# Designs tried in a protein design chat: VHH binders against q9xw16. Part 208

Target 1, 132 residues: q9xw16
Amino acid sequence: MSGWNAYIDTMTAAAPSIKRCAIVGAADGSVWARTEADNVFKASEEELKTFVALFNDVTQVPAKGADIEGVHYVVPRTEESLIFGKKENTGFFAVKTKSAVLIAVYEGPNEVAAQVRKAVESMQTYLNNAGY
Below, E stands for the ipSAE of ESMFold2; O stands for the ipSAE of OpenDDE; V2 stands for 0.75 times the mean of E and O plus 0.25 times the DockQ between their complexes.

## First folded at step 17 (VHH)

Design yd25 (framework vhh_6fv0_2; at its last look DockQ between E and O 0.92; V2 from the best seeds 0.88)
Fold by ESMFold2, look of step 18:
Structure yd25 (fold): chain B 132 residues (1-132), chain A 119 residues (1-119)
Amino acid sequence: as target 1 above (132 residues)
Amino acid sequence: QVQLQESGGGLVQPGGSLRLSCAASGFTFSEYWMYWVRQAPEKGLEWVSTITTGGGSTYYKDSVKGRFTVSRDNAKNTLYLQMNSLKPEDAAQYYCARPLPPPRSGDYRGQGTQVTVSS
């Protein structure tokens, strides 16, 4: 496994409801690490490039929604460095750092979503402080 | 240059304990989440545990949770793994690590330290 995959394992341990996740480059969506094997995060490079560009103007995202892994999500709210997407009983949180976007796709109710958000924001803060 | 040196491995019986240490240098240790990985023969690297920068949160692979405790001493640039109730399945070369800078894959890690558990 690549070294950044240890941080993927860390996020899934922090919030076990995360089904798939990735750490990608903020400029181009290049994959630094992702869930693999039985739970492969399947977004293409082209999809990821489009996805990370949403952070260029996060205020436009609720009107458009967001696509990850070929799935379209409604985006009920955003913050400057956070996008929350929802589709039925699944959702995602994505957060931007200086160099990366962390994406976590989960399933479950609001209590689960709060744990997912806390996990990605904890790593977001760390990566920003480390210069990423 | 980033340097990591693991120590403290050895041979123990099932149910025994070991405490691994990892000396870090060449980077600001206190600013990084650090993790332990392990590798048994003919297997890939397996994540074991992560600790946040100040030690405020720790995370574990399910099979070691409750038996292993990761900790750090930022004043000494040292990472620790206390391993209790060791099982034969825990036998491996253990490494402390942090990721290489993207886009490079892999870890900064040392030579590792061998843990052997036998009847």
Scores: ipSAE 0.847, ipTM 0.926, lowest interface PAE 0.6, mean pLDDT 92
Fold by ESMFold2-Fast, scan of step 17:
Structure yd25 (fold): chain B 132 residues (1-132), chain A 119 residues (1-119)
Amino acid sequence: as target 1 above (132 residues)
Amino acid sequence: QVQLQESGGGLVQPGGSLRLSCAASGFTFSEYWMYWVRQAPEKGLEWVSTITTGGGSTYYKDSVKGRFTVSRDNAKNTLYLQMNSLKPEDAAQYYCARPLPPPRSGDYRGQGTQVTVSS
């Protein structure tokens, strides 16, 4: 493991409650890096293509929810370039940059969710500044 | 073109210390997160630590936390890894790195610097 997987390792070190995560292309959902082995991020290519297209109009997402790894999440609201959702004790944060979408699936209470959000937003800020 | 050159490795006894350096050129070093990865004999590349652009945040592999400290000097285009309380498990070739742009996989990285821990 190297390359963009170092940023997967960085995000999981920053927020240990992240169970699975990925960095994918914003245009097509192509995987740049993802968690592997016991923590493999299992979203299909088709699901990721559908998911990144949600960022074309985030205001429509709360009405429909979002699917990640075959799991349907309720999306209570969105913010510019941010989609998040919950399904019982699991949740996700996804943020869009110029060229990428970062997706982090976590488990735990709302206190844990704040740490996960901070981790993905920190990387989002960096990638945008670096031209990604 | 991105160039990275690691140095500072060597042979040390368990419990010893080493300070690795990485000289960067060919890009605006101060604008990029940098990381250290290592490759031990018979193992794949393993992430060790990441530092943000200004050094405001640092992240570590659990097994090195409290023993290793990453830092940077943007005026000198240099990244550092201070390694204390070295263990046999830390023996590896160490590389400073950042990702190749997609769709390429892997890192911009140098030839690395060898850390050997005698036990």
Scores: ipSAE 0.756, ipTM 0.898, lowest interface PAE 0.9, mean pLDDT 91
Fold by OpenDDE, look of step 18:
Formats: sequence, C-alpha cells, structure tokens
Structure yd25 (fold): chain B 132 residues (1-132), chain A 119 residues (1-119)
Amino acid sequence: as target 1 above (132 residues)
Amino acid sequence: QVQLQESGGGLVQPGGSLRLSCAASGFTFSEYWMYWVRQAPEKGLEWVSTITTGGGSTYYKDSVKGRFTVSRDNAKNTLYLQMNSLKPEDAAQYYCARPLPPPRSGDYRGQGTQVTVSS
C-alpha cells in the first residue's frame, strides 16, 4: 500500500459522494494512487496525460470540455488550478498542486458538489504547503 | 531521518478500550497530515484514520466511526488513536504513517503496536 492511497481514502471519507478518485503526477499523468476494487478509477495513462495537460491553459477547457474515464464532461468554467465538470447527476473536480493533480469523480445532486470541492481543495492546500 | 514509534497496544476484551500513541521525529510533524493504518493477520494494510495538520479535521474508516478518535499534540510531536468499543475485527498491528515522496511507494511508519481483542 502506498501512503498516497491513504489520501485517496481520506478524500472519499471527506465526501461520500465521491465514487472514484485519483492522485496523479501533474507532469505526465502517472498514477500515484487511485480508488480500487469496486470503485476502480479507470482512466488510462494516456487519457490522464491529456487531462493534466489541460492545466497548461485552463482558459480553453470550457470550450472543449474534459474527458475522464472515457466520459465527456461539460466544463462551465475553470480557475488557475481548478477544473470541474458536469454530466447529468455526475461530475468531477480536479485540482492541481505543485506536482500533482487530484481528481474526484462524484455522483449525486448538485448539492453534493460543494462537499466534493471542499475535500479536494483542502488536500490541495495541504499538499502545496507540504511541497507536493 | 524520519522516525515514527507506535505504542499503547495490548490485549483487551471485546468492548474494551485502548489508546495508541505515536512519537514522531526527524521531520516537522505539525506540517503533515498524519494517518493510522492497520494490518490484520492474512489481510493487507488498510487505512483507519487521518487527521489534518492542526487537528481541525478528522476522517475515519466507516467501520471505526463513532468508536475511534484520532488526535494530535504538535508540541509533543505525538499522534494518538483512542479506540473504544473494540471488536475482534479491530485486532491488528497498528501503524502511524505518512507517505514516502513520489515516485516511491510505501509509508514512513514505525514497527507498529499490536492490538489484540479476545474474550
């Protein structure tokens, strides 16, 4: 077990609506940790490489959306280190740290989104402060 | 070097309580989220609880919610796990830990402390 798996478990505990999540390298999309077993995060390395590259110019992302695990999401807006998307009763939050991207895919009514965002941003802040 | 030393384990009856401690050194303890993991016989390592840097937020495995409480004393570089209403399925070697830097896998953790729950 990687220590980063504990952070995966922490995120899912912080927001029960998170179905799948991953921590990947910001430079190349390499998977550091991800949900497994019944809730395996299914994005390929190639897809993740493309995804993390979106952070190079987030301003372009709303126009084209974002793909995670073969699912296309509408991206209403972006922030410098935040990309979030929606599809029906599902969505994702992705935040960038110095060296990582945290991705959380959630399912539920729109009201659960705030908790998911809080979970990933809390960890984002911590990881940045810790040098990651 | 990073060092973690767990203590406080022992043998208790079902429904009993234990308080685990973890002494940390070799790093700025107050700057890290810390977590507890455990490994039962013939099972893999599993996450138990996480606490944020200042202790403002705590997170728990579903099976231990309401029974376990994680806390920390940053002035003493110490992590705690209060375990109440212990069950046989809680029996395991318990470790406090923080992740190794990527791309390395694994954790900084100590030798662990054994928790046994038996009537």
Scores: ipSAE 0.887, ipTM 0.936, lowest interface PAE 0.5, mean pLDDT 95
ESMFold2 (binder alone), look of step 18: mean pLDDT 84; pTM 0.840

Design yd26 (framework vhh_6fv0_2)
Fold by ESMFold2-Fast, scan of step 17:
Structure yd26 (fold): chain B 132 residues (1-132), chain A 119 residues (1-119)
Amino acid sequence: as target 1 above (132 residues)
Amino acid sequence: QVQLQESGGGLVQPGGSLRLSCAASGFTFNDYWMYWVRQAPEKGLEWVSTITTGGGSTYYKDSVKGRFTVSRDNAKNTLYLQMNSLKPEDAAQYYCARPLPPPRSGDYRGQGTQVTVSS
């Protein structure tokens, strides 16, 4: 794999507890890159279009939760460009940049969640600085 | 125009070392994360390592951890990959790279530098 998939590989190397992840367009949820093969990120483009639209008003998300790969997550709170959720031993972090949304699904306790968040926010900062 | 030029490849025996270099021009090198990818015969491109803009963080494919070290010299617009304890499975064409802007797939990358590992 090549191109934006190198960023997928980078995020999974930075936080090995990430099971699946994707980088998608903020306007339409179009997939730029995602994990493939045995750890394929399975969200449809229609589900992703719905998901990225949550960033239009993140204050509504904690009341409703969020769906990723057909799994409903409880979202305890949001920040302007961050949605995160938890369901049993599975969780996710999603961050918005100027042009992209990064989504990382992980498994494990709260200790690994902090590592996943750090990896996603590092990439978010870089992409914003690069104009994405 | 983005230009990347790799060098430093060669033939080594198993357990040997090589240092690859990548000269960058045509863009503000200091603003971009850079990575190394490799392609062995009849294989797809495989990510090897990433380095952040200032070199403060580095990331590696599991099979190269502890053996390879990525670094950069922003004053010289140059990226490096130090490869130690080379194995036959490391034999490949090595490229330095950064992604093409979306929605395009693929990389800005150079012609590559060939690494051969044989007894």
Scores: ipSAE 0.649, ipTM 0.851, lowest interface PAE 1.5, mean pLDDT 89

Design yd3 (framework vhh_6fv0_2)
Fold by ESMFold2-Fast, scan of step 17:
Formats: C-alpha cells, structure tokens, sequence
Structure yd3 (fold): chain B 132 residues (1-132), chain A 119 residues (1-119)
C-alpha cells in the first residue's frame, strides 16, 4: 500500500456516491493511486496524459468536453483549478493541485454532486498546503 | 526524523473495547492528516480511519463505522483510536500513519500495536 492509497480510501468514504477515483501526476497523468477491484478506475495512462493537459488552459475545455474512461463528458464551465462534467447518470469532478490531479467519477443527482465536490476540494486544499 | 509510536493494544473478548494511542515526533503534527491502518497475519494492509488536521472531519472503513472513533490532541502530538464492540475480524497489528512525502513512496508508520480478539 502506498501512502496515496489511503487518500483514495478517504475520498470514497467521504462521498459514497463516488464510484471510481484516482490521483494522478499533474505533469504526465501517471497514476499514483486509484480505486481497484470491482470499482477499478479504467482510464488508460495515455488518456490521463491528455486529460491532465486540459489544466494548461481550462477555458478551452467547455468547447471540447473531456474524456474519462472512454466516456465523453459535456463540461458546462470550468474554474481555474476545477474541471467537472456530466453525462446522463454519471458525472465527475477533477481538481488540480501543485503536483497532482484528483479525479472522482460519481453517479447520482445534483444533491450528491455537491458532496463529491466538497470531498475533492477538501483534499485539494490539504495537498496544496502540504506542498503537493 | 519522523517517528510514530503506537500503544494500547492487547487481548480482549468479542464485544470488548480498547483505546489505541500514537505518539508522533519529528514533524509538525498539526499540519498533517493522520490515519490508522491494520494488517492481520497473511493479509494485506487495510485502511481503517482518517482524521483531518483539526479533527473537524473523520472517515472510516465501512466495517468499523459506529464502533471505532478516531481523534487527535494536537497539543500533545497524539492520535487516538477508540475501538468498541470489537469482533474477531478486527484482530490485527494496528499502525498509525502519516502521508508519504513523495508520490509512490510508503507512508511513515510506527512498529504497530497488536490487537487480539479471543473467540
């Protein structure tokens, strides 16, 4: 178990509507930790490399959307360090820290989305304060 | 250097309680989220609980929710795990842990404290 696996466990415990999540390197999309077994986060490292590059200019993302686990999501808008999207019954929140990108894929309505966003942003704040 | 020292383990009957402590030194304890992990013989490490820097948020493995409570005393650089209604499946070596300083490295952990639940 790497240290980053405990963050994955913490994230899924904080927001039970999260179905899959990962912590990846901001520079290259390399997986540091992800959900496994029945909840395995299936994005390829090549797809993740493309995804983390979206944070180089988040203003372009609403026009293109974003791909995660082979699913194309509509991204209605972005914030400086936040990309989020929705497709029918699924959605995601992704936040960038200094060194990492946290991605959480969830299922459910807007009520659970708020809890997922709070969990992801809480961890983002902590990691930034810790220098990651 | 970072040091973590667990204590409070022991033998208890099913339904019993134990309180584990973890003394931290060598780093600014109040700046870190802390967590408890456990390992039973011939099994992998399992995450048990996480507590945020101020203790304002706590998170638990589903099988221990309602039975275990994590807390911390930042003035004493100490982390705690109150374990109630212990079950045989809770028997394990328990470790407190601090987040790794680098990606892909293991967390800082102490030597652990053994919890045995007699059937």
Amino acid sequence: as target 1 above (132 residues)
Amino acid sequence: QVQLQESGGGLVQPGGSLRLSCAASGFTFSDYWMYWVRQAPEKGLEWVSTITTGGGSTYYKDSVKGRFTVSRDNAKNTLYLQMNSLKPEDAAQYYCARPSPLPHTGDYRGQGTQVTVSS
Scores: ipSAE 0.202, ipTM 0.613, lowest interface PAE 4.7, mean pLDDT 85

Design yd4 (framework vhh_6fv0_2)
Fold by ESMFold2-Fast, scan of step 17:
Structure yd4 (fold): chain B 132 residues (1-132), chain A 119 residues (1-119)
Amino acid sequence: as target 1 above (132 residues)
Amino acid sequence: QVQLQESGGGLVQPGGSLRLSCAASGFTFSDYWMYWVRQAPEKGLEWVSTITTGGGSTYYKDSVKGRFTVSRDNAKNTLYLQMNSLKPEDAAQYYCATPYAPPRDSDYRGQGTQVTVSS
């Protein structure tokens, strides 16, 4: 396994409501690691390239939403390096670092969203401090 | 150059305890999350535990929760795994590691330390 797969395992252990997640390159959306097998993260390379480009100007994202795994999410607002969205009982958090974008898709009510957000922000802080 | 050296493995009977150590050098240890992985004979590599830079957060594989405790001493550049209530299923070669960003799809790992659980 790749070293980054251990951090996928870390994310899912930290927030069990995460159904699928991935760590991708910020410049091109190339997959560094993702959940696999029965919970495979299914975004195509083309979709990921489009998605990471949203971080070039996050202020424009609420007007158009975001697509992950072929699902269109409403993005109510963004922060400097954070895009998140909701669709019914599903949602995602995506955070950008210097070299990576972390994407976590979860299921559950708003009460579990805070746990997922903490998990992705914790890893974002680590990666930035480590120079990634 | 990054170097990781595991130690502390051995033979214990079921229900016993072992404390693994990982001595790190060649990088600023305190800046990196560290993790433990294991590989049992004829099985794949399994993630066991992760610890954040300051030790403020720890994460565990479900099957080891409550039995294993990961910790670190940044002043000594050392990572630890305290293993209690060991089961036969815990027998494996244990490695400490930290990931490396692409294009390499590998982590920095040492040669590991062997844990055997048998009466």
Scores: ipSAE 0.419, ipTM 0.748, lowest interface PAE 2.5, mean pLDDT 85

Design yd5 (framework vhh_6fv0_2)
Fold by ESMFold2-Fast, scan of step 17:
Structure yd5 (fold): chain B 132 residues (1-132), chain A 119 residues (1-119)
Amino acid sequence: as target 1 above (132 residues)
Amino acid sequence: QVQLQESGGGLVQPGGSLRLSCAASGFTFSDYWMYWVRQAPEKGLEWVSTITTGGGSTYYKDSVKGRFTVSRDNAKNTLYLQMNSLKPEDAAQYYCARPWPPAESGDYRGQGTQVTVSS
């Protein structure tokens, strides 16, 4: 077990509307940790490599959307270190740090989306301060 | 260089209490989120609790909510876990830990302290 697994548990405890999440390497999309068992994060290595590359040119993302776990999400807008998307009652928030990308897939209304964003941004701030 | 040393485990009856401590050295303790994990004889490692750098946020495994309280004293480089209303299912080796980059070798976890709950 890597220490990063505890952060997956922390994020799901912080925002219970997170259905699946992962922490992946920013350079290659390699999985550092992800939800397992009943909430398996199902993205392939190829999909994650493609996804993390979106952060190299976030301005292109709203025109194409983003794919996570074989699901195509509409991305309404991006910020330099944040990509988020929607598909009906589901959505995701993904944030980039120096070395990692945190991805959280959630289900629920706007109130739970705000909690999910807060959770991923809190972890992003910590990782950046720790040099990751 | 990085060292974590747990203490405070022991044998307790169901419904009893224990306070675990973790002494950290070899790194700037106040810069890191810290967490507790445990391992029971027939299970893998289970996350128990996380505390942020200043102690402003704490998170818990559902089965320990309301019974366990994590805290820290950054001036003493010490992490704590107050365990109340202990159940037989809480019996495990308890470890304090901090994350490490996947590319680094080694284990940023202590040797652990044994908690036994028997009636």
Scores: ipSAE 0.323, ipTM 0.685, lowest interface PAE 3.5, mean pLDDT 85

Design yd6 (framework vhh_6fv0_2)
Fold by ESMFold2-Fast, scan of step 17:
Structure yd6 (fold): chain B 132 residues (1-132), chain A 119 residues (1-119)
Amino acid sequence: as target 1 above (132 residues)
Amino acid sequence: QVQLQESGGGLVQPGGSLRLSCAASGFTFSDYWMYWVRQAPEKGLEWVSTITTGGGSTYYKDSVKGRFTVSRDNAKNTLYLQMNSLKPEDAAQYYCARPVPPYKGFDYRGQGTQVTVSS
């Protein structure tokens, strides 16, 4: 497959509690790479376009929440380049780089959530430094 | 010009070991995460391992964890993959890679190095 699948595989290896993840274009939500087969990331093009647009003004997101794969998540707060949410034992972290948005959906308690956040932020830092 | 050149492959028996090397040139090697990927004749490309810029973090495909070790020598612009306890399922052409924007895919500059595992 594509070169960007190596980033997906790295993310999943770094945080095994990631159930599904994707790297999408920040401007349009176009999929660059995603988990496949039994762990396929099932978000429509329209949903992803809507999701990446949330980064245009993250301060409004806690009032509305966020939808990923048809699931509505409560977003307790945001940071300039970070949106995260929870729905029972399921959650996500999404981070924006210069050109991309990384989305990781996970299942598990707060301990695994911290590992997932560390993984996506590490990749975010690297991609920004590489110019992406 | 950017180049990646793999070496160190060969024929080994199950349970044997090989050390692969990847010589990089034409870019600032120490600025990039590096990857090993492989392709068996009947399969697509599979990610094997990732190493961060300073070697501070390493990641592995589940099926090779505990058997393979990735490392790098930034002073020599060289990436390594130590492969122990080799299994028939590990037989493949191995490539080192530096992923580029989606429209270009992997930046494979060499022919890869062939690993064959048979008794």
Scores: ipSAE 0.465, ipTM 0.757, lowest interface PAE 2.3, mean pLDDT 86

Design yd7 (framework vhh_6fv0_2)
Fold by ESMFold2-Fast, scan of step 17:
Structure yd7 (fold): chain B 132 residues (1-132), chain A 119 residues (1-119)
Amino acid sequence: as target 1 above (132 residues)
Amino acid sequence: QVQLQESGGGLVQPGGSLRLSCAASGFTFSDYWMYWVRQAPEKGLEWVSTITTGGGSTYYKDSVKGRFTVSRDNAKNTLYLQMNSLKPEDAAQYYCAKPHPPSRYGDLRGQGTQVTVSS
């Protein structure tokens, strides 16, 4: 695959515990690229529009959590451009760049969560430096 | 004008090696992650490898791990793919690519270089 799909492939190669992921527009939640087929990222564009708006004030998110693919996640804390959540053995990391939000849903214990976080933060740093 | 020019393809026997090069111009090469992608005649475009700006991290398609090595020379604006232990399944047109803002045209790619694996 070409275009933004190469970023999806890179993230999943960097952290195999990622089950589904997407790159969406920061302004509107429009999907630029996502995992497909057996690992299709199932969030609606309406849900994604709501989700990216959370980055307007991340300090409010721990009080109410976040919803992705119809699943409600507990968000223990946030950083300026990072929201992460947990629900049992499932979790996500979402990071905001200048123009995009990267969302990765993973399954596994805390050790694999660290690998997923590293992958999304690496991509965030690259995209910001490249002007995205 | 952004340009990517691949070279180094050819015909090789199974188990052989080839080194592909990609000469980049028209942009600040050192600022971008670079990708190798390939397309066999009956298949779609497949991601092969990614290298970060300084070459500090490299990522590979599972089927090429241990056999392919991506590298870059930022002083020469050149990307490389060293391919060892080539298999018939590796036969394809190989392209280097750079990320592009979301568009219907996808990543910026050159014309590619053909790799054939046959006795």
Scores: ipSAE 0.103, ipTM 0.521, lowest interface PAE 5.5, mean pLDDT 84

Design yd8 (framework vhh_6fv0_2)
Fold by ESMFold2-Fast, scan of step 17:
Structure yd8 (fold): chain B 132 residues (1-132), chain A 119 residues (1-119)
Amino acid sequence: as target 1 above (132 residues)
Amino acid sequence: QVQLQESGGGLVQPGGSLRLSCAASGFTFSDYWMYWVRQAPEKGLEWVSTITTGGGSTYYKDSVKGRFTVSRDNAKNTLYLQMNSLKPEDAAQYYCARPYLPTRGPDYRGQGTQVTVSS
């Protein structure tokens, strides 16, 4: 396992409803680590570059939505350094740090969404404090 | 240079307990999340547990929840893993790990400490 894969494992252990997740570079969307095999995070390089650019102005995102893994999500609202969305029984949370964007795709009701959000925000706080 | 030194492994009977220690040097230990990972005889490296910088949050592999407890002493630059109710499936070489941030690559790990569970 790579260094960043331990963070992926920690995220999925913290919120078992996470089906796929990734840590990508905030500047370019380059993948640092992601879930693999049967849980592979499938976003293309072009899609991730577009996605991380949404954090340049999160207030514009609700009007457009967001695309992850070729799926268009409705984004009802955003918060500072946080983009989230829902489509049917699938949802995501994405948070930006100084150098990274953490993306977690989950399945389940709103109760599990709260656990996923807590997990990504915990990791966001740690990475920001570490200077990333 | 980053150095991690594990100790505390040994032979124990099923249902027994062991406490592993990891002495860290060469970096500011209190700034990093720390991990325990293990490698079973015919398996790859697998994640076991994570502890945050202040010890306020801990996370575990499902199969060890309720049996293992990770903790840390930042004043002593030491990480611990208390292992209770050990099962034959827990037999492995155990490593403490600190991934280098933000590098994508292998963990900084010690030489490991061997845990054997046998009657």
Scores: ipSAE 0.049, ipTM 0.453, lowest interface PAE 6.5, mean pLDDT 83

Design yd9 (framework vhh_6fv0_2; at its last look DockQ between E and O 0.87; V2 from the best seeds 0.85)
Fold by ESMFold2, look of step 18:
Structure yd9 (fold): chain B 132 residues (1-132), chain A 119 residues (1-119)
Amino acid sequence: as target 1 above (132 residues)
Amino acid sequence: QVQLQESGGGLVQPGGSLRLSCAASGFTFSDYWMYWVRQAPEKGLEWVSTITTGGGSTYYKDSVKGRFTVSRDNAKNTLYLQMNSLKPEDAAQYYCALPLPPPRSGDYRGQGTQVTVSS
C-alpha cells in the first residue's frame, strides 16, 4: 500500500469539499496516490500525461481549457505553478511542485474554492521544501 | 537509515486514555509531515492523523476527531498521539509513518504498538 495515500486523506480532511484528488509525477503523470474506493480518481495514464504537460506553458491553458477524468473544464485563471478549472458546480485546482502535480476536484460554489486552494498549496509548499 | 519506534500502547477500558510516542532517527525529522496509521485484525491500514512540519496544522480521520490529538517535539525527534475517550473500534496496532520516496510505494514505519480496548 502506498504511503502517499495518507497525504490524499490529509488533503480531503483539510478541505471537505474535495471529492477526488491525486498526487501524480510531473514528468509523466504517473499516479503516486489518489482517492480510492467509492470516489476513485479516474483519470487515465494518457490523460494525466497530457494534463501535467499543461504546466510547460500555463499561459496557453485559459484559451483551451483542460480535461480531467474525461471532463472538460474552463480555465479562468492560471499562475506559474497553478491551474484552476471550472465546470458548473464543480471545479479543480492543480499545483505543480518540483517532481509532482497535485490535483483536487471539488464540488460547491466558488466560496469553497479558497479552502481547496489553501489545502493544495499547503501540500505544494511542503513537497517543494522536502525536495519533491 | 530511517528508524521509527512506537510505544505507549496497552489495555484500557472504554472511555480511557493512552498516549502513544514515536521516536524517530536517521532523517531530519523536522522537515517532514508525519502521520499515524492503524491496523485492526483482518483489516487494511487506516489513516488516523497527520501533523505538519512545525505542528502548525493537524488533521484527523472523522471517527477520531475531537478525541485524539497529534503533536510533535522536534527538539526530541518525537511524535505523539494522545488518545482520549477510547472506543472498542479504536483497538488496533498503531504505527507512525512517512511515505517512501517516489516511485517506491509504501511507508517508513516502526514495529507498531498495540492498543486494546475492553472492559
Scores: ipSAE 0.796, ipTM 0.903, lowest interface PAE 0.8, mean pLDDT 91
Fold by ESMFold2-Fast, scan of step 17:
Structure yd9 (fold): chain B 132 residues (1-132), chain A 119 residues (1-119)
Amino acid sequence: as target 1 above (132 residues)
Amino acid sequence: QVQLQESGGGLVQPGGSLRLSCAASGFTFSDYWMYWVRQAPEKGLEWVSTITTGGGSTYYKDSVKGRFTVSRDNAKNTLYLQMNSLKPEDAAQYYCALPLPPPRSGDYRGQGTQVTVSS
């Protein structure tokens, strides 16, 4: 399936260490596109609604962490439009645009995390410039 | 209104080459990432390649990497896909595209250009 799924394909091609990812609505967490089949992004509707609401006050997140796909991540710090976390060998980057939140779950050491962050922030910059 | 028109398809033998073009109008072409998608008979649309606004980054489906090259000419509002070492599995209708704004699903795309790979 194409449309917003082409951006999912683009992100996974840009950073092969991404295991699952999604683009969701910033207001309600509604899924616009996500990885499917063997790499399905499994977060529930309720979890995504809760997750996107974290961007309303990111300063609260490091004290409590964040939950994605039923997995609790330690969030060491946040930036105004960026939440990222780690749990052992797994991590995520989530960025907010005007209308969307991009979430990428990856696996690997700190070296691959930098590539994932670059891919997510590149897409964030583009979507903001395109009015999303 | 967004308009996209693909051309350059045809019948080619395995190992052959084709260069597809996509003429864009009705929007500021240079502001958008563009991508190519394809659809084989009785299959869904699959992503092939993406190119960023200035052509500084390109991304490819694993099965076409090293064989296909996407490029663009912003002065001409034209997107290209150079296809080398074509295989039977590459036979499909090829479309240039960009996504419809939410909440709509799917793409802005043209009528496509047919690529057939056969001896």
Scores: ipSAE 0.740, ipTM 0.887, lowest interface PAE 1.0, mean pLDDT 90
Fold by OpenDDE, look of step 18:
Order: C-alpha cells, then structure tokens, then sequence
Structure yd9 (fold): chain B 132 residues (1-132), chain A 119 residues (1-119)
C-alpha cells in the first residue's frame, strides 16, 4: 500500500456506508490511492480527468450531472470545492483540496449521506492545512 | 528530515497486552494525522489505525476495534498504540508512518517494532 491508502482506509472507517473511494490528483485525475479488493474503485483515467475538471466551474455541474465509474448521478447542487450526487440509494461526495480530489461513493438511505460528507470534509480540511 | 522510530514490541501470549511508541522528529508532529500500519509475514502492509492532529478522532481497522487504542502526545512528539487482548493474527512488524508527497509513492516509516503473539 501507499501512504495515501491509509487515508482511503481512514475514510471508509469514518463512514461505513462508503463502498468505494479514491484520492486523485486535482490537475489530471491521476489516482493516488483507491479502494481495492472487494470494493475496487473502477473509474477510468479518462473519466477521472473529466471529473476533476468539473471543479473548474462547479456552477454548471447541476445541469449536467456527474459520472463516476460509468454511473450517472444527479447533482442537486454544488459548492466551490464540493460536488455531490445521488442515484437511488447510492451517491457520492467529492471534495477538492489544494492538489487532490477525494471521492467517496456510498450506499444506503439518505440519512447516511451526512456521515459521508463529514468524513470527506474532515479529511479535506486536514489535507488543505497540511499543504495537499 | 522526517524521522520515525517505533518501539515497544515484544513477545506476548494470546490475550496479552503491549504498548507501542513512535518517536517523531524532523517535522511539525502536531500538524499531521498519524497512522499505524503493520506487516505480517508473507502479507502486505495493512492499515491499523489513524489519529487526527489533536487526537479528537480515532479510526481503526475492524479487526482491532475494541482492542487497540491509538493516542498521541504532541508535546513529546510521540504516537502510541495500546494493544490489548492480542491475538496470533496481530503478530507483525508495526510502523508509524506518513505518506510521501506526490509524485512519490510510499511512506515515511521507521524500522518498525516486532510484535509476536505465541503460546
């Protein structure tokens, strides 16, 4: 494992509803770490490149939605460094740091979303403060 | 330069306890989340626990929940791992670690400390 895999494991521990997650480069979508084994994060390089580019203008994302791992999600709203989407009993939270994008895909009732958001935003804050 | 030095390992019987320490230097310890990883023979490196900067939040691998407790003393630049109710499957080389910054991969780690659990 890489050092960044520890943060993947930390996110999944913080929110058990997270099924898959990844840490990718904000500039190019390059994968720094991702869930493996039974819960492999399967987004392609091209998809991730497109995804991280959404943060260049988040205001347009609700109209278009977002695709992760070949799944299209409705994006109700965005914030400057936050994109989240929903599809049935699944969803994702993606947060941007100085140099990375954290993506967490979760499964469960809407009530679990708050815990997922808290997990990724906590790490976002930390990574920003740490210079990442 | 970043330096990490683990200690406190040893041989214990199943059900026994150990307390690991990690002495950190070369960086502002209190500014970083710290985590423990371990590597058992013929197995890959695996995450064990993470603690946030001020110790306000702790996270654990499922298999160690309720048995292991991570803590830190920022005044001493030291990370701890209290391991209770040790099992044979906990036997491993234990490391405290920091991730290397991109584009590098891997961790800053010390030499580790060996934990052996045997009757």
Amino acid sequence: as target 1 above (132 residues)
Amino acid sequence: QVQLQESGGGLVQPGGSLRLSCAASGFTFSDYWMYWVRQAPEKGLEWVSTITTGGGSTYYKDSVKGRFTVSRDNAKNTLYLQMNSLKPEDAAQYYCALPLPPPRSGDYRGQGTQVTVSS
Scores: ipSAE 0.887, ipTM 0.936, lowest interface PAE 0.5, mean pLDDT 95
ESMFold2 (binder alone), look of step 18: mean pLDDT 84; pTM 0.832

